VH-VL binders against q7z443r523to685. Designs and how they scored, part 19

Target 1, 163 residues: q7z443r523to685
Amino acid sequence: TSLNMSTHQLTITVNVTSLEKSLIVSIDPDSPLLMTLYLGFQYQPNCTHFHLNITLPKDKVWQKDEEYTWVLNPEHLQHGIGTYYITAVLSERQEGAQQTPSLVSVITAVTQCYYWEIHNQTWSSAGCQVGPQSTILRTQCLCNHLTFFASDFFVVPRTVNVE

## First folded at step 6 (VH-VL)

Design s39 (framework fv_levilimab)
Fold by ESMFold2-Fast, scan of step 6:
Structure s39 (fold): chain C 163 residues (1-163), chain A 120 residues (1-120), chain B 111 residues (1-111)
Amino acid sequence: as target 1 above (163 residues)
Amino acid sequence: QVQLVQSGGGLVQPGGSLRLSCAASGFTFSSYGMSWVRQAPGKGLEWVSGIYSGGSTHYGDSVKGRFTISRDNAKNTVYLQLNSLRAEDTAMYYCARHIFGGYEDYFDYWGQGTLVTVSS
Amino acid sequence: DIQLTQSPSSVSVSVGERVTIDCKSSQSVLYSSKNYLNWYQQKPGQAPQLLIYWASTRESGVPDRFSGSGSGTDFTLTISSLQAEDAAVYYCQQYYSIPYTFGQGTKLEIK
């Protein structure tokens, strides 16, 4: 989905149904767009009331698809299962802005890292975490052991409102 | 008018050090990312290092652990500290600006280059 | 690392002719409808100059005879009706992934 964000803020609502998976939030503009995201649990956050925030594009990335991706691990979703709200606020400081309005694509997904335990003949997530280089195109798995890895990836329903 | 003025090159022995400087003018320096790109005599271009507007740094595999990029926004200057220099580091070193303040889209303005020669 | 391979390595052409330079990427540099591939021109004794960004967008001040095309892994720089001042080395560059990498360059000579 694409939204015009040049003069608005937007709110994303996501229902978190598992405490074992990481939430991936992608807010990808068609041209560079400085924004801040705020996270709230069961309330719409703003710049003065939020649990967590991040400024996008991210300052240190290895691939372009990381720039507008926020990875929220279970430790970041500390209020548990339920509805989370993310408010994206456009920065007043838009250096290098183009004359055409920016269109923004919003995708939310969940992912988790697994490895195959040969001795137990089963998949396990023990010793593995989803890394900060994860995006909607790939999951970075950080494991503390040498194993064969796999990840799941599911696009999750969201509601987006422009304000 | 955008200008990038480079200095600090020269002849140095293997194992030696040099500090390259790139002084910027004509734009809001603190809002842009900067990179260093080198070119050995008669050869192609190699990206060496980059620094985002926020100060985060990246390095090419050939220079990790030996080179350090830094910036001084009050002086509108980006630096490249070259340590443990090797003969294969001999090159023209260019500084370049990244359009859109560290988003690293492309290099729109380049300095005129600083020659570094590593030879005994 | 993403490898960029240019062809030909060198070409000699006459003024007024069409020239095409190809750049092949070892992996896709396409993300969100944008190809993170640039083209630069370097004349002898000079720093490189940006010609094309996002595979096909011409930098301001660059003549219409320069055009870029392609997507994903295969890209082409075209110079229609070559002029004498176009003698240079041309480089493609990807900025999709760190480390940023350049093609080996294509030397264009006027005969």
Scores: ipSAE 0.460, ipTM 0.787, lowest interface PAE 2.2, mean pLDDT 86

Design s40 (framework fv_levilimab)
Fold by ESMFold2-Fast, scan of step 6:
Structure s40 (fold): chain C 163 residues (1-163), chain A 120 residues (1-120), chain B 111 residues (1-111)
Amino acid sequence: as target 1 above (163 residues)
Amino acid sequence: QVQLVQSGGGLVQPGGSLRLSCAASGFTFSSYGMSWVRQAPGKGLEWVSGIYSGGSTHYGDSVKGRFTISRDNAKNTVYLQLNSLRAEDTAMYYCARDRFGGYEDYFDYWGQGTLVTVSS
Amino acid sequence: DIQLTQSPSSVSVSVGERVTIDCKSSQSVLYSSKNYLNWYQQKPGQAPQLLIYWASTRESGVPDRFSGSGSGTDFTLTISSLQAEDAAVYYCQQYYSIPYTFGQGTKLEIK
């Protein structure tokens, strides 16, 4: 889905039903856009009232798909399960060429790292977390243990309603 | 007119150090990322390191821990500090204009190159 | 790391002929409708020069006889109606993933 950012902001609504998985938020503008995303729990955030924020595109990435991706781990969703709102605000100071009102696509996904736990003969996420280099195309798994049989992700891509 | 003027190469013994400089003019230096790309004699191109306009850095695996890229925006200069040099580091080193941060995805202007020779 | 393989390694052709140089990536460099694949020309004793970026966009000042095509993992640089000054080594380069990598180069000689 494509949205018009000519109003300089958009709102994304995310229903968090489990704190066992990380949320991946991907913003895909049709041309480069400097923006800030604000996170709020049970309210629509703005630049003076928010829980967390991030400036996109990220200034250090390993792959192109990371530039407009925000990874929110369970520890970042501190208010628990419920409805989170993300407000994306277009910066007044645009770098590069700003030719027309930009269209943006928003994709969300949930992911988690799993490994085979030999002692209990089951899949577990214990001791692993989703890393900041994760995107809707791949999951980075950061684990504090060694294992011989690891499945490093389970991904469910979704598109979230905006505005 | 965009110019990148390089200096600081030379002959050095294995284990030695050199600092390469690349002085930029003709554009707003602080708005661009910069990269270093090397080429061993008669061989192909190898990306070595890059620095974002915001100062974040990346390194190729062969030089990580030995080379340090840095910039001085007041002097419009990017540097590459080469430490613990090895014979396989012998190459022509090019600086190139890069735009980290998602706006441009190529090396559009290159310096003239600086030869680094690591030999006994 | 993404590996780029170019073919042929060298080619010798006459002025006025058409040449194609292929570049194959070990994984897709396509994201958000852009292919992060660039082409450079390097003449003896000179620094590389940008020819094509985003697989098919010609850099300003580059002659129309140079064109790029392809998507995902398979890319081609085409030089139509070769001129003597086109003798050079041509490199493809991916800008999708760190570390950035180059193909091994294709040497083009004019008979």
Scores: ipSAE 0.618, ipTM 0.820, lowest interface PAE 1.1, mean pLDDT 85

Design s41 (framework fv_levilimab)
Fold by ESMFold2-Fast, scan of step 6:
Structure s41 (fold): chain C 163 residues (1-163), chain A 120 residues (1-120), chain B 111 residues (1-111)
Amino acid sequence: as target 1 above (163 residues)
Amino acid sequence: QVQLVQSGGGLVQPGGSLRLSCAASGFTFSSYGMSWVRQAPGKGLEWVSGIYSGGSTHYGDSVKGRFTISRDNAKNTVYLQLNSLRAEDTAMYYCARDVFDSYGDYFDYWGQGTLVTVSS
Amino acid sequence: DIQLTQSPSSVSVSVGERVTIDCKSSQSVLYSSKNYLNWYQQKPGQAPQLLIYWASTRESGVPDRFSGSGSGTDFTLTISSLQAEDAAVYYCQQYYSIPYTFGQGTKLEIK
């Protein structure tokens, strides 16, 4: 699942079905590629009309796999469940002198952190949230109590349009 | 063309402070990260701290809370403030250009080094 | 933290011989088809110089007798037809995870 990003932008479409989980968006290029992502709800965002944005690669991260990953927690998905659009726009000023067409891998996934609740003999997400160092290879769990915890991880359907 | 010229350093007593400077020329300073790497006499290399073009900073565990890295893009200079110095901080300190681009992820240009000696 | 172990710690060889230096990582430094491992050369009294990056890519100006290989956790620096000026300490370095770490170094001496 790699995609040739030879144009200025691409748009990722994801249907969010639950606000109990965090959305992980990975746009991983074969070579460094400076880009800005814009988030919209039920509309295709652009540089003048968007809800949230981020510049990738992220500045100095803990591990390399974080550089092209955007973690969107339920608090970032303020419009609720429904269709979200992410537009990725390539910067005209790439790092290094030469720019070459790049292959990018686009993966969208959802994840959540849980702890074992002894009273009800079940897993609960209360007191835990997904951290910003999460990637498609690992989930960072930030819990407000010292207990046993785990996470789930599911790749979710997405549509990518190149323009 | 590319040059990193270091200054600062010297002899200091335990608990003292020093500020190291690294002046860059020959490239667009604001577009690159900068790191500090030290080497104790006769020993190997240890990464100490880094600052990236966006301003984020990171430190090795041995210096967290004592050292502070900063940069002044208008002066093309990166700094390392050393506080609460200990005998084990005695080393040659190098600044290096920290590159993330299409051709690599590395330290390509290094300064000449600045000796820091902490008396025992 | 990622730990890099080099072997041998020192080696003494004659001009014209082939030398191999190994670097083993405590965890994989492979991500998206790139190995985030570099090799540096440090001659006495000098700052380190970049030789190889991304495990096998030679830095501009570095002689072709230097080559790097390996993937994941096991890496090798090879110097073919050793020259007198190659006497130095060689370090591997990972750029995969903060804190960045170096191997302990391999001292190469000419007989």
Scores: ipSAE 0.061, ipTM 0.676, lowest interface PAE 5.4, mean pLDDT 85

Design s42 (framework fv_levilimab)
Fold by ESMFold2-Fast, scan of step 6:
Structure s42 (fold): chain C 163 residues (1-163), chain A 121 residues (1-121), chain B 111 residues (1-111)
Amino acid sequence: as target 1 above (163 residues)
Amino acid sequence: QVQLVQSGGGLVQPGGSLRLSCAASGFTFSSYGMSWVRQAPGKGLEWVSGIYSGGSTHYGDSVKGRFTISRDNAKNTVYLQLNSLRAEDTAMYYCARDIFGSGYEDYFDYWGQGTLVTVSS
Amino acid sequence: DIQLTQSPSSVSVSVGERVTIDCKSSQSVLYSSKNYLNWYQQKPGQAPQLLIYWASTRESGVPDRFSGSGSGTDFTLTISSLQAEDAAVYYCQQYYSIPYTFGQGTKLEIK
């Protein structure tokens, strides 16, 4: 990741190699920090030009690990496989930030929900999607049928200094 | 100075309804979440419901479908609508400022004085 | 749901002594180097008051004789030199997962 301290901004680069899996982006500051994330495909987005955005911390959470986690399902990755850029625009200190965090941890991961399909004797993701309660620590699986579930998962952790 | 002033409690029959109010002052109300915590006489604390600065709501399992939390940012007030009350809902009800969503640590830093709700025959 | 168990349920000690109150969580409340566990003090007839948040950070205005420690599932509140005004019920609370839950409380009595 790349951090522009004078603009209180950082860039996250993600290479999406499959549209079968969901992308999980976790941005964990060492103290609470209001930010907006912008998503772009093959370009660095900004507040005027972006594909999707989210404001963190989220208020629709059940566990703390969801607050700074953005779940991007294949339907949200409209431009297909390739390099996506995420620009995080941090709240300026002059905008009332209580204190400036010294570290911001950036972790990206991909995950997918699987269930055992008895008819075909194999694992399938059909009828399941990764839910918004998913984090780098756990995957929420939302399925339209009841059966045995599993997930696969891997992560690329990164930590950057804010000031 | 931060103040939370509660009202709306009282004695009701089982199956009845009450609306509790918690009027806030001394801070930017719309930037904070608010929670309700109750305490039955002589017992411990039980979290009942929370509403975040963005408006998302959560409930404890014992009150889901019966209680509704809401807020009016223009009036700096959070409400808890109690419906289908049971004897087991008898408690002191506290409103508390929830730091979540304000860019601060996560805890209940200021509490109202409490409002007694008694559900009796 | 996360269950918090406090021990002891009641303790009686003399002014000037050290007191420890333990809180055990049924699952970890640690995330991103922060333990989402708070301690509250409730005196008879009063609303609870925040003492410690993030397991070990003392709230503004709280005397330095109060300290919190622990990580993950095991937490301790320590009062290093007990004062008469410290007689109260102490509660731990987790802010990691909804529904938020409290321990059953520890009643502290002064001899």
Scores: ipSAE 0.362, ipTM 0.721, lowest interface PAE 2.7, mean pLDDT 83

Design s43 (framework fv_levilimab)
Fold by ESMFold2-Fast, scan of step 6:
Structure s43 (fold): chain C 163 residues (1-163), chain A 121 residues (1-121), chain B 111 residues (1-111)
Amino acid sequence: as target 1 above (163 residues)
Amino acid sequence: QVQLVQSGGGLVQPGGSLRLSCAASGFTFSSYGMSWVRQAPGKGLEWVSGIYSGGSTHYGDSVKGRFTISRDNAKNTVYLQLNSLRAEDTAMYYCARGYYFGSGYDYFDYWGQGTLVTVSS
Amino acid sequence: DIQLTQSPSSVSVSVGERVTIDCKSSQSVLYSSKNYLNWYQQKPGQAPQLLIYWASTRESGVPDRFSGSGSGTDFTLTISSLQAEDAAVYYCQQYYSIPYTFGQGTKLEIK
């Protein structure tokens, strides 16, 4: 999953087969690299024509694995199932006189939050959303209810119901 | 030559407030994140707070809600406002260059001389 | 929070000898081929000084007798031929997760 960015542009193709899961896109340069990612559905996006964008590295993170990770939830993939294109464009302003990495690794993954629903004795994703601190190594779950039945989930409630 | 010069320490009673300053020179201040690290007398180092070049902040659990980090890029200065001070906040406070940016500065390469904060009645 | 544990807590060694200081992390600080672990030296009455970053890269101006090694959760600082001026407290520090944390320190005394 390693690509050379000598042209200062990189295109990633992602086939989305389900809208029940979030897409995690990780761009891992071998040296610090300021870039912008653009998302397009059924077309190759650029800086003037795109659906969504993000600037990397992120400016507020809690762990290093978040810095070059873009989390795309189902609401961000609103054009539905199909082929999405991501174009990564190097910023013209780079700290250290526009350094260019020799190697960039690209990893994509899908994830979803589940919790055990006691009443129905089953796993459910209802009321939970994959959070922006998610990475290819871990999933942040943001739920509108308080649940801590699955010990391997990272759960941050949006609103806490006191019982 | 990179320099970080600190001021603003002193003796204060529990519940009091102090504002620490760290004046930077010798580098492009606005391009770097800055941190505060403290050391209680005879104890180890504890990271207190950091501020990103763009202004985003984080705090250690022991000071969250009581301390506020800020910066003035025009004056090349980072500040730490200490409120609701407790006896356990007594420490030498260091400012240091370093905080998340993505530029590869994943360390504290320059430190101020330190400023002593003593909280006692 | 990531907890860093150093061993030994203190050590006394003669000039010219070798010493190793270990640092163990409660979770991996390895990401994208970099270990976000740093080593600092603090002499009495002074601010800490950076020695090693990314587990094994020496800071400019640091003597080559200082070296760092390890990956993931287990790290070592080695001083190969001790000098009298190396008497200090040494700290490991993780730069992987907020809040940043330091080991408890290792006091190095020269006999």
Scores: ipSAE 0.543, ipTM 0.786, lowest interface PAE 1.5, mean pLDDT 84

Design s44 (framework fv_levilimab)
Fold by ESMFold2-Fast, scan of step 6:
Structure s44 (fold): chain C 163 residues (1-163), chain A 121 residues (1-121), chain B 111 residues (1-111)
Amino acid sequence: as target 1 above (163 residues)
Amino acid sequence: QVQLVQSGGGLVQPGGSLRLSCAASGFTFSSYGMSWVRQAPGKGLEWVSGIYSGGSTHYGDSVKGRFTISRDNAKNTVYLQLNSLRAEDTAMYYCARDLYYGSGEDYFDYWGQGTLVTVSS
Amino acid sequence: DIQLTQSPSSVSVSVGERVTIDCKSSQSVLYSSKNYLNWYQQKPGQAPQLLIYWASTRESGVPDRFSGSGSGTDFTLTISSLQAEDAAVYYCQQYYSIPYTFGQGTKLEIK
């Protein structure tokens, strides 16, 4: 499941079918890689044309699996349902051992926080938001109430173009 | 060579404050995270706080709200401000070189010699 | 928080013998084929020194008689052909989750 970043960039394609869930983008390089990810809606983004960006690895994490994980909440997917493109660009300021091609694994998933609402006998996400400590393996739920929770998780097939 | 030189310890009354310093040399200080680890007399190691190269900070549960970690990259120095000190904060405090941003170095490879903090009436 | 439990708490062995120290984690510290588990040696009156990182990678300058093994929740530090200078307290440490935590330590005494 590894892709070669020999061209110093890769493109990830994500089909967003619902704005009620958060998108989790996980990049797993075989060696540390300083990179910037750019998000575009219905177009392939670059460093001068993008909707949103993030630099990875994140310099503040609570668990190691957060370092190369980008959490995109519905508020960040404000262009709506459709195809989003993410371009990952290798930083020119690598740590000095980045001359050789690096293998990169990419996984995307969607998640949401659910809790059982007793008086209505149903699952609800009301009052909860997916937090920035979320990864493909665990969902951080930031809620304005305390109760029993269950997280929804499934893996979305990835499509990647390397030029 | 890599060297971490600590200072600022001492004897203080409960409720008092101290500022610990750790001066680094022999490496590009601004590229590394730094951590503080303490050890009570005759006891084991406890991680206290960490600061990333970018300035973001973390604290152990026992010191949150009382201790503040900071750094001065121009002086190659990391600090730990200890406030509202309690008897259980009595320990040898070590600074240690931590994560190099983006390097995958997930360990403490160099340690200072330690600074003793004693909290006693 | 992740809790690390070491066994034994202390052990006394002779020069030239082999010793193993175990470290058990309350949850997995494995992510992306790496175990975020380190081993440190602390001699009396000194600061700790890094021996092993990523569960089994020996730090530069550390003698090859020290080796680490294990994955997920169960880890072992092995010291073969013990030398007198190996008398110390040994600590495992997880670097997977904040707060970083250490085992309680294993005291190694040389007879």
Scores: ipSAE 0.596, ipTM 0.823, lowest interface PAE 1.4, mean pLDDT 86

Design s45 (framework fv_levilimab)
Fold by ESMFold2-Fast, scan of step 6:
Structure s45 (fold): chain C 163 residues (1-163), chain A 121 residues (1-121), chain B 111 residues (1-111)
Amino acid sequence: as target 1 above (163 residues)
Amino acid sequence: QVQLVQSGGGLVQPGGSLRLSCAASGFTFSSYGMSWVRQAPGKGLEWVSGIYSGGSTHYGDSVKGRFTISRDNAKNTVYLQLNSLRAEDTAMYYCARDTIFGGYEDYFDYWGQGTLVTVSS
Amino acid sequence: DIQLTQSPSSVSVSVGERVTIDCKSSQSVLYSSKNYLNWYQQKPGQAPQLLIYWASTRESGVPDRFSGSGSGTDFTLTISSLQAEDAAVYYCQQYYSIPYTFGQGTKLEIK
């Protein structure tokens, strides 16, 4: 859904129920928007207390849909299953220039890469990981073996609070 | 008034090197990405390389490993180092202003005058 | 890589006529309601100049006889009431995916 981000901050709350999948967070603005995202586990992060952060739009992308997407792999979710909080804060640089509120679309999803394992006749994620070029439109699969690959993709519930 | 003034270029033998320069004025250079686009005589346009305001770079497949794009924000200049030149690299090379950091400028709005590079024995 | 194909490759028309130039993309360049397709004009001996960006937005200073249309994979540049100074090569360009690519160009000559 689209939200009006005229305030300096918004917080995304998502419940991670499995560490077998990567979390995709998409925050697409309808106009240029500089922001920093902070990740916290079981607490609301801020610029001085967080586990991980990222500045959006990304400085290097291969396709336009990557610019406002944060990919959080299981190794980034090292505190385990539970509630993760993401706080998005507008850049100080952009506050002086922006006069019109930006409408942002927030989507959270989980994805994982698989390969077909012939001897067990099943899909396995062993030796594959979700790459940083992944978005809500496509999953980049980075595998250390050459086989037949596939990915899953599920939009997951989130709560967004604007402050 | 935005200006991009190019220099460098010339005649060089296969395997040789050249460094192209593009000096910018009239805008906040450090906030913009810059790209190089070339055009072989009588042919169309080919994007060669780009550098973001933060310094990250991209290259076209035909020049990867041979060309290096760089920038000097203190001098408002972007460079393209051409190494291991081939006859196929003969072209007019243009620098162009690319996207602004945090902006939706998704086009090349200002172009330099071009610098001719001729690779011939 | 995204391949852009323009048609026609060349066209010769009279002043005052309407001209259309088509650009077909090998894959969609549409994302979030925006088409990452630009048009440039190059006159002999000059650097290219931006005419249209995001498929249909005219760059400031560009005469209103130039217009762009289309979405996804099929795009058109239209020049209504052609003027003598419009003789040039026209290029479409996608800004959706690296490497950025251009069409082969359409040469427009005035009779």
Scores: ipSAE 0.617, ipTM 0.834, lowest interface PAE 1.2, mean pLDDT 87

Design s46 (framework fv_levilimab)
Fold by ESMFold2-Fast, scan of step 6:
Structure s46 (fold): chain C 163 residues (1-163), chain A 121 residues (1-121), chain B 111 residues (1-111)
Amino acid sequence: as target 1 above (163 residues)
Amino acid sequence: QVQLVQSGGGLVQPGGSLRLSCAASGFTFSSYGMSWVRQAPGKGLEWVSGIYSGGSTHYGDSVKGRFTISRDNAKNTVYLQLNSLRAEDTAMYYCAKGYYFGSTSDYFDYWGQGTLVTVSS
Amino acid sequence: DIQLTQSPSSVSVSVGERVTIDCKSSQSVLYSSKNYLNWYQQKPGQAPQLLIYWASTRESGVPDRFSGSGSGTDFTLTISSLQAEDAAVYYCQQYYSIPYTFGQGTKLEIK
């Protein structure tokens, strides 16, 4: 999904149906673009009313696909299952004047770390957390044990321009 | 116009230390990432370290634990502290400006003149 | 770590000729339609100078005879009508993944 940010903001709608998995939000602008993302549960957030925020691009990354990616673990989705709204707002501190609309691609996905649990002969996520270096292309798994594991994820593309 | 002026190189014995400086002018220093890239005599380029506008740092595998990159935005200067120097660290050291405005380091649009570091007994 | 391999290691050509320099990456540096691959020119006794970024975008002030192409793992720098001042060592660099890495360089000599 590609959207035009000429309105200075855009809203992403995500339906969370499970708290077992982490939510990955990826914003990919066609040129470098300083922005802040705000998270709200069952309401559209703004700079004065939100539950969580992040400034993008991220300061420290190891691969370029992390730069405009926000990882929201189950502990960040504290209001449970339901509709979450993310508002992306352009920073007023952009280099130079905003002369032309910026196109951004938005993708959301859910992911979780799974490993093979020998004792129960099944896949388990126990003892693992999805790490902040995760993206829609790769899942970073931070585990307190060493064993075989696999990640899964689903893409949930929903984006709406507001005002 | 953009200018990066380097200093602090010299001759040092193995195990010694040096601090390299790179003074910047002609752009809003605090808004850009900075890197150090070295080149051994007659050899190719090797990225050494980078620092984001926000202060976060990265290091190449050969220098982790020995080198420290830092910046002083009030002085428009980026530094590279070289510790536990080895003969293999002998090189011309360049500072370089990242392209993107903001807190990321990226490709290098301007380079300093270079500072020679020689590690020899 | 991503390794970049350039070919040829050196080449000697005449003014007015066309030359191509290849850079092969050990893994893809493509993400979301952008290739995180640069080209630099270094003349003897001088610091490197940026020529091309995002694989194909010319830096301001770089002559039209320089062009970059390729995607993913295979990249090419082309100089279409060589001038005497183009004698230099040319380096590719990836900035997709830390640590940033450079190719070994290609020395271009003008006859």
Scores: ipSAE 0.577, ipTM 0.794, lowest interface PAE 1.2, mean pLDDT 85

